# VHH binders against Uncharacterized protein MJ1408, part 4

Target 1, 350 residues: Uncharacterized protein MJ1408, of Methanocaldococcus jannaschii (q58803)
Amino acid sequence: MSREANPFKKMPTILMPDELMAKALRRGEKVANEMRQKELPWLLKARFVEEHKVRTIASVVADNLQKVIDKTPPVRKLPKFYQEMVEVLVGIDDFKKSMGAFKWASELVRKLGNEYARKIRKARTPQQAGKLRKEFVGRVKSILEQIHPEMAFVAVAREKLKDLPTFKDLPTVVIAGYPNVGKSTLLKKLTGADVEINSYPFTTKGINVGYIGEIQMVDTPGLLDRPLYERNDIELQAILALNYLANLILFIIDASEFCGYTIEEQINLLKEIKDLFKAPIVVAINKIDLVDEERVKEIEEKLKEVGIEEILKISADKDIGLDELKERLKKIAIKEFLKDKDAENKELEC

## First folded at step 12 (VHH)

Design z01 (from y06 with S57R)
Fold by ESMFold2, fold request of step 18:
Structure z01 (fold): chain B 350 residues (1-350), chain A 125 residues (1-125)
Amino acid sequence: as target 1 above (350 residues)
Amino acid sequence: QVQLVESGGGLVQAGGSLRLSCAASGFTFDYYAMAWFRRAPGKEREFVAAITGSGGRTFYTDSVKGRFTISRDHAKNTVSLQMNSLRPEDTAVYYCAAVPDYYGLEYTPHEYDYWGQGTRVTVSA
């Protein structure tokens, strides 16, 4: 499945039992009123009116339930990112069970509609036809109440899932670093004006997505800009889902410490990010125009001690080193993207 | 505590019949598709038959079509496999499996959430 669209964006509003039943009854009465205009003998007209009312109610209920299933892709066929998001936000097992409940109810309502329509055609009096239709409606209400918990669950799930970010299937660089290290300025300089803001779980700021040609750049304010010990398990799982997107991590260090964090604090965050992600890391030492070359060399040596091999020296504000950074990011991100595609193909062969 | 418990296996002569049963508990039976898989010695599990949550549709692997019948009893929470005209190649451990029934029937073992321990069926020449 393509990463270009949120697969849950098309999910319809989930009606509760009373709401769906009311909708079906309104539609059924509209059809009944139309049928009463027919020139038919008294008993035959009663049968005709009640039969069409039953068939309409059954179709409205069953089609509504089926539409939810049809507009909701099977979790097992989703890209891994979205599978992980379903687990984190709602729980895959309960989500699958709830879809099963919708399908069961839809099929049963349709079956009952056909059964009662057949009985109504054989009714001996208008009163019998009306009683059969009322009995059918009671059975449908009972079925909807049986699945009420699953309907409520899906309604909550829809609200949590409909605003998940949409990513293109492109080489992807995820940007990390403390607030105010220059991430936003750098992103704009590398990508130009076309940065989109997208929602993401556990951040009210969303995520910023931009492009360098066919390289997708993702900045994660509120996600990869704080120590991991400040995160609960659910937040951490949402952050870990980024492993399915990231081909390369770009970590930004503020050499000047004007961001409010010491180099030691920034390197500690880097170590946590390094342990969290499988993707290779490029470190950009930013704001080199504000510090002596000796300070930059000191930072570079500390980075090498923690195992960072790809280090660039930049100033986003002064446009220093950005061309080299851009080319390095493209080269590594594309290489890793193609590597991941080859691994994905081998998994499908099994 | 989810359980699927198979019964009804045994030794039978070629051409004979056998009825397998699977008792389900610990989950909402009606929301799940039910299936039978089998594993012959030295082979991987293979799909035999499946039935939808509502019971309205059934599916069979080609080698058993016309000979095996899957059914379910919603009141007793059981699924059954009636096996007629048995052949020596039907010899296997038969497994009952369940998965929520929300988009097509699943034919691949890894798609099923719950499994029984299996019941042995031996068909002698």
Scores: ipSAE 0.415, ipTM 0.789, lowest interface PAE 2.7, mean pLDDT 87
Fold by OpenDDE, fold request of step 18:
Structure z01 (fold): chain B 350 residues (1-350), chain A 125 residues (1-125)
Amino acid sequence: as target 1 above (350 residues)
Amino acid sequence: QVQLVESGGGLVQAGGSLRLSCAASGFTFDYYAMAWFRRAPGKEREFVAAITGSGGRTFYTDSVKGRFTISRDHAKNTVSLQMNSLRPEDTAVYYCAAVPDYYGLEYTPHEYDYWGQGTRVTVSA
């Protein structure tokens, strides 16, 4: 599946039982009216009309349900990030079960349609043909009522999942740091493009995605910009989900502390992020134009003490050190991406 | 709690017949495809047969085609495997498995979510 779009974006609107049944009955009646225009003996005509009505109703219901299935990706085939998001937002087990209900109903209705069509063809009287049609419709209604809870569930799930961010299958850098450290500015400067800001169910502020050549840059405002103790359960799960997306973490430190957080606080956040993510971390000391060289050195030393190996000095605002940062990000992200892909392939072969 | 309980295994002579049964509980049976797998001594678990949630389609491994029949009873939440013309090579522990049926039936064990404990079938020469 081309990892180029939100896998759930194509999910159709879920019709509830009454709506779907109404639609099917309307179409059935339309077809029946057309068939009534045929010049046939009375019994043959009655059979013909009822058969086509049953087939049409069955087809409309079954096809509608099947379309939902066809347009909904199987969870197991999704990228790990999206799998985790399904779990967080709706629950994988419930989702799978509900989709199973759609399949069951679709197949059963189709089967019944065929069975009743055959019976109608053998009806001895027009009344019998009509009775069989009514019986069929009753059974279809019953089936739809049975899966009503699952239909409702999938409808809600669709609303939550359809707006998930679109990530490309590219080396991905996730940006982290406190608010106002210059993440957004940096992202804009690095990507040169307008960053699309979209709201997502698991974030209050949305996710920003940009591209530097073949590298995907992801900013997650509200998720990786605060200590873990300030996060709710959903947010924590979302943070964990980012582990499946991130090949590299770019952590931004504001050297000036004008962001409202001390260097110590920022480093503490960095430590938390480092513990949460398996991906390597690059730290960019931002706003170096606002502090003296000695201060920058001091910060660098503190970062080394906490085990940071990749440290770059930049000023996003003044366009200082950005080229070097870009090159370093590309190099590391690509390397990690390839490594991760190799690991995944090995797992699939076992 | 989800439970799959197999029964019907035992010792049978070559050419004989057995009927395995699996009783399912703890999940909505109708929405799941059911399958039988088997593991022979020294071998890996292999697919035997599967049936869709609606019971409309069945699938078999080649070695059991024409001899084994999978069926399900929606009222009793059971899946059965009728095994005829049994051969010594059919000797194995047979497992019942379940998976939501929404993207097709697959033949690989990792696709199934729920498993029974298995029932032993021994076919003597």
Scores: ipSAE 0.770, ipTM 0.921, lowest interface PAE 0.5, mean pLDDT 92
Fold by OpenDDE, look of step 12:
Structure z01 (fold): chain B 350 residues (1-350), chain A 125 residues (1-125)
Amino acid sequence: as target 1 above (350 residues)
Amino acid sequence: QVQLVESGGGLVQAGGSLRLSCAASGFTFDYYAMAWFRRAPGKEREFVAAITGSGGRTFYTDSVKGRFTISRDHAKNTVSLQMNSLRPEDTAVYYCAAVPDYYGLEYTPHEYDYWGQGTRVTVSA
């Protein structure tokens, strides 16, 4: 499945049992009225009317449920990021089970429709035909009532999942750093000001997505801008899910500390992120225009001490070092992207 | 706890018949497709038959078509495999498996969530 869009956006609105039944009955009655206009002997006419009503009701119900299935992506075929999001937001097992309920009900209603249609064709009296229709409707109602909890579940799930951000299947760089270190400015400068803001279920601030050629840049305000101890369980899970998205982490350090965080605090956050993510890290020392060269060197040395190999010096505000950063990000992100793709393919073959 | 318990295996002569049964518990049986797999000595586990949650559709591997019939009892939470005209090549451990009936049935074992311990079927020449 092409990683080009949130796969859950196509999910239709879930009709609850009463709504679906009402819809089906209305359509059934419409068809019945049409059949009543036929000039047939009394018994034959009754059979035709009831049969067509039953078939229509069955089709409406079954097709509606089937549409939900058809438009819902299979979780197992989703990118790992989205799989993890399904797990975090709704639970994969419950989701699958609930979709199974839809399938069960759809098939069963279709089967019953056919069975009762056949019975109605053999009815000896109009009353019997009517009775069979009523019995059929009763059974359909019962089936829908049985799956009501699962319908409700999928409805809620849809609401949560439809708001997941859309990521492209591209080398992806995730930006991390404390607030006010210049992440947003940098993102804008690197991407030429075309930044898309997407809602994220776990944050109020949304996700910023931009592109540098074939590279996708993702800023996650509120997730990777604070120590882990400040995060709730859901946020932590969301952070972990980013592991399936990120081919590279770009960590931004404010050399000036005007962001309100010391270099030590910023490096501590970097360490935490480094431990959480499998992706390599590039560190950009930002705002070098506001400090002397000696200070920048000192910061660089501290970063090396904590095992950072890729360090760039930049000023997003003054457009210093951005071309070099851009090229380096592209090179590493593409490399890692290809590596990850190869690994995924191998796992599928096993 | 989810449980699948197979029964009905045994020794039978070629051309004979067996009926396998699998009792399911611990999950909502109706929402799951049920399948039978088999593993012959020295071979990989292979798909044999499957039935949808509603029982409305059945699927078979080509080698067993016309000979085997899969069915399920919703009241008893059981799935059965009637095996007729058995052949020596049908000798295997037969496993019951379950998966949420979501989209189409898969023929690969890794797609199924729950498995039984298996029942041995031996067909003598």
Scores: ipSAE 0.751, ipTM 0.915, lowest interface PAE 0.5, mean pLDDT 92
Fold by OpenDDE, fold request of step 18:
Structure z01 (fold): chain B 350 residues (1-350), chain A 125 residues (1-125)
Amino acid sequence: as target 1 above (350 residues)
Amino acid sequence: QVQLVESGGGLVQAGGSLRLSCAASGFTFDYYAMAWFRRAPGKEREFVAAITGSGGRTFYTDSVKGRFTISRDHAKNTVSLQMNSLRPEDTAVYYCAAVPDYYGLEYTPHEYDYWGQGTRVTVSA
């Protein structure tokens, strides 16, 4: 599985029972027509035609269902972020169950195909052969109808999961801060404007992903830019899911308050983020070009009072302090990434 | 609520037979592979046998091949383990387990989602 793509991107379109059956019947008929061209005694020909028709129908249905299974990643093998996305968006248990239905149906249809093919070979009359084929088709329809709810579920799940953002298995820095504090500007400046916008089902603005060398930078507009009390349950879950991505949190403070939020408000948000994330936090005091040195110092002191150890002073707009910030982010993110990987490996061995 | 309830365990002499049963409830039985595991005294839980959701395929650990047979009844939502030619080394607590049957059956216990409480089988020399 290419580590670089949404694991669900390869899931095929789920055909509903009627569609799948129609497809199978069409193919079966095509094969039957070909077989009818053979010069065989009447009974033998009838058996031959019906047998091949049954086998074809069985194969089409079973293979289609199996393809869904083959192209759907096992949840347990997914990165934790994507596991959480499955849970939040559709539910892991229901997802697994539904996939189990696909497997059950696929195997059963294959079994029935073989069984009926054998019966048809022993048919005493063409009419009997035809009857057996009809019985088989009826049973296949019944099986598909039984799993119809699960098919529908997986179809919906696919739609929700296929558009998840693609994250690389790299040290990841998640950017947080109020709107208009300069997150987007900073991201562009740090990454050289090579920012990809990915859809995220929890925000209309999507997710911005960029890279600084081997470091992945993630900006989540609308998720980490408001107090928690303003978030709904789904959003909270989405935020929590970011814990599985974030090796480091970069919190941006606007020193000028032109963003519309006071330093106190910004620090309060910082506290909330700090409580939500396990990852260490680096705070960048942004827009220092718009305030005096005394003000910056005051802000720094306030940050220290709330337990922030890593504080950098920058101006994204004026390209001040960005190199230092880059280096610091790289250093910490890589360190944390390695630590997290080691921890994961230990859990798998237990 | 998902429940797996094992029964049929007991004391048996070497060479004897037992039939274990597991009654499943609270989930769609047909979509799950069913398995038997066992834990002998002082040992880790080990795979014994498994059967696919459709019942079309069965798997056994090497030590029980030819002696044990796993089967399932879809109408009753039960899985059974017929144990013949029992040996003292078969003494263990036997557990019924279930997992959605969508990916290959693994022989590791951690992959199974639901577990019974177990039934004790003791084989005397």
Scores: ipSAE 0.783, ipTM 0.923, lowest interface PAE 0.5, mean pLDDT 92

Design z01 (from y06 with S57R)
Fold by ESMFold2, fold request of step 18:
Structure z01 (fold): chain B 350 residues (1-350), chain A 125 residues (1-125)
Amino acid sequence: as target 1 above (350 residues)
Amino acid sequence: QVQLVESGGGLVQAGGSLRLSCAASGFTFDYYAMAWFRRAPGKEREFVAAITGSGGRTFYTDSVKGRFTISRDHAKNTVSLQMNSLRPEDTAVYYCAAVPDYYGLEYTPHEYDYWGQGTRVTVSA
């Protein structure tokens, strides 16, 4: 189970049937011109030229299709996060089917290339050799048009998958809460370094990734910062994929309500996220410097009523409670990460 | 709607022959590797034979090599298993299976997406 490097970054550009055929014909003609320079009797030269043209076209087409397969990771071998992303963005079954079409076409084009090369070796006239090569090209064009829908599907799939975020295989804390509760400020304070911005489906802001030593901290603006009922099923599945990444959820409450959301609204969002994720939740009550202790106590009581046991009281701006929060996050995230690793290893042993 | 329908099973004497057929529908047959698996009473499904989507390569478990031949007919969308020199240990329910053919042939049942209901083959000593 690795969260390193986007497994789809190495996928080559997918050529459409006319583009691939044009590439193959250009290479075939270049080889044919080189072979025409050989000193051979007219019939033998015609057979030699047409045979090499056929073999070149066959290999260009077949190798291009096979290269797509070779450079595309097998979905069943991917970490669960990426498997879920493939399902959400393109559909695993259609993706697998399309790869089967590429394989079928690649193998068939090679077979036809060999068959037509043998026929051309036995041609009785230059005209017959040329006719056989034209028939071969027609057959290849037909094969490519047959798989055109799958080529188009893979081209779209590549565009959707090549930009998936890269996560390290580390204990991971996902930060949630309404906008302006202090998530970005807290992330910078906890990690101490610039936050990396990565793309993620269904948010134009990307995701922010930072580190506390070996702990990967992920803030998801536009994903876990608004009510889930505003999401369609596809967006919800992309959010659900975070279950395979997150070892711990850090939910931020703005005690002052200056963020523009009441404590009730913030707790309602928390309840939706609690139902969505299997990972344990730590709640940080932020901006405690702006409210009295009794208000913080009220918030704590409401959080316990919802089932939250891990509650920290902080002020990111005033550096209050951050050391305790950091140590608590690290302890829980590492424990949950190791527990998940053990479960994954037991699945592989079966 | 995907369907794999096996036929051709039955009772045969040791040393005899039997031809199984599997009719495929509801998917693009050419894009799929096809395989036969079998399950003897009280045992798990085991790999018997497979053929690539193009039909260019075939694979067999050691105990059936030289006796069984897998083939496919792209015009009829069928895969067949010709079983010769049958032995009592070949007695099993035989299943047709399909998976998109892109990373080499799969030998374990959980890798296959589509399954038939099976046809019983009984070989009398």
Scores: ipSAE 0.372, ipTM 0.780, lowest interface PAE 3.0, mean pLDDT 87
Fold by ESMFold2, fold request of step 18:
Structure z01 (fold): chain B 350 residues (1-350), chain A 125 residues (1-125)
Amino acid sequence: as target 1 above (350 residues)
Amino acid sequence: QVQLVESGGGLVQAGGSLRLSCAASGFTFDYYAMAWFRRAPGKEREFVAAITGSGGRTFYTDSVKGRFTISRDHAKNTVSLQMNSLRPEDTAVYYCAAVPDYYGLEYTPHEYDYWGQGTRVTVSA
């Protein structure tokens, strides 16, 4: 993953055909007014005015379309997380096709501008010059109408993609568990002032990103805090994109059940997340200050039956066990991050 | 359904000419860059020529510059490769390929989304 901002944030606002045409016509008329001040015989002035109008309109339209392309990197060169998000939210093939439409239109408008400018220089009357410019404008409008569906598609795509979260290319721990198990408290205590809030698809709460030194911690309210059977296929694919970020899952269990979910319910969610992610899972049994040791051991035994080997016992509220948890998270996340980098290198060898 | 169908291959003597054609359907032809690749016996596919979606620019591998000309016909949805001054080393199966034209032109096969079945060109000494 890149250490830079969301690559789609730089995309300009997408103008629709009428909006872009209106902008180009306004700029063309401004240039025409400037050129009318030139001291020339009436035919030469008409040619000069109309030629500059055509060149300006062509430039405004072509440059606007090209700027969209220039500010949108090729999808296949993006980090895998963003590639998956484009597919989930928009569709990679339609996105690529639409960018091809912008490029085609930009090049064609520029070509037509040059052709009509040359024709206007040969006009025998001011009326001929004006007719040629009008024909040019009509052809530009036709080109923009032809790509109107692609312009509309890119406008929608921009709105969906511009607010995707920005992640650093660091070992990453994703926090999961039911609401009120102590995830937010734990995140704040482990990371402190480095927490920032980012948007993510299918949650209105956004995601919280914080850091323990070089370890990126991601809390996912609304994403990994309820059963997955409640989600459709597209929402599930957006959650699966987290596989390209997560080197380690930290699952939080509330030993006291004061969160409103039984241990059985919490373990069932854990099982679903274990099946969903390829990353290893560390379980933190939280709120151990509110239950006796016998209950904690019972929970620990159930976790081992599910196949969880990394279990820590903590109280985020009472600052119990947090130093050991922090060190365990760092060790595992860094190891998995380096392993993923090795796998990525083997993929590139092909 | 996307289809690219090549035609025009055959046997020709060194110094001769052939014109390959590729008919495209199932996608908006104008939005795609078109390319020709070739696979010589025992070799991997290699880039031959490409043309932008608008037709405004063409690109050629060094060994065919001045001898091959790529062109496209937007009304017929075809791309053609005029091959002149053919040499024995031009012997290959020639493939038509397409990719949306916004990246800059790509010279590697894996960057292209659609492929034809190929047409064989044999150039005898």
Scores: ipSAE 0.273, ipTM 0.727, lowest interface PAE 4.3, mean pLDDT 86

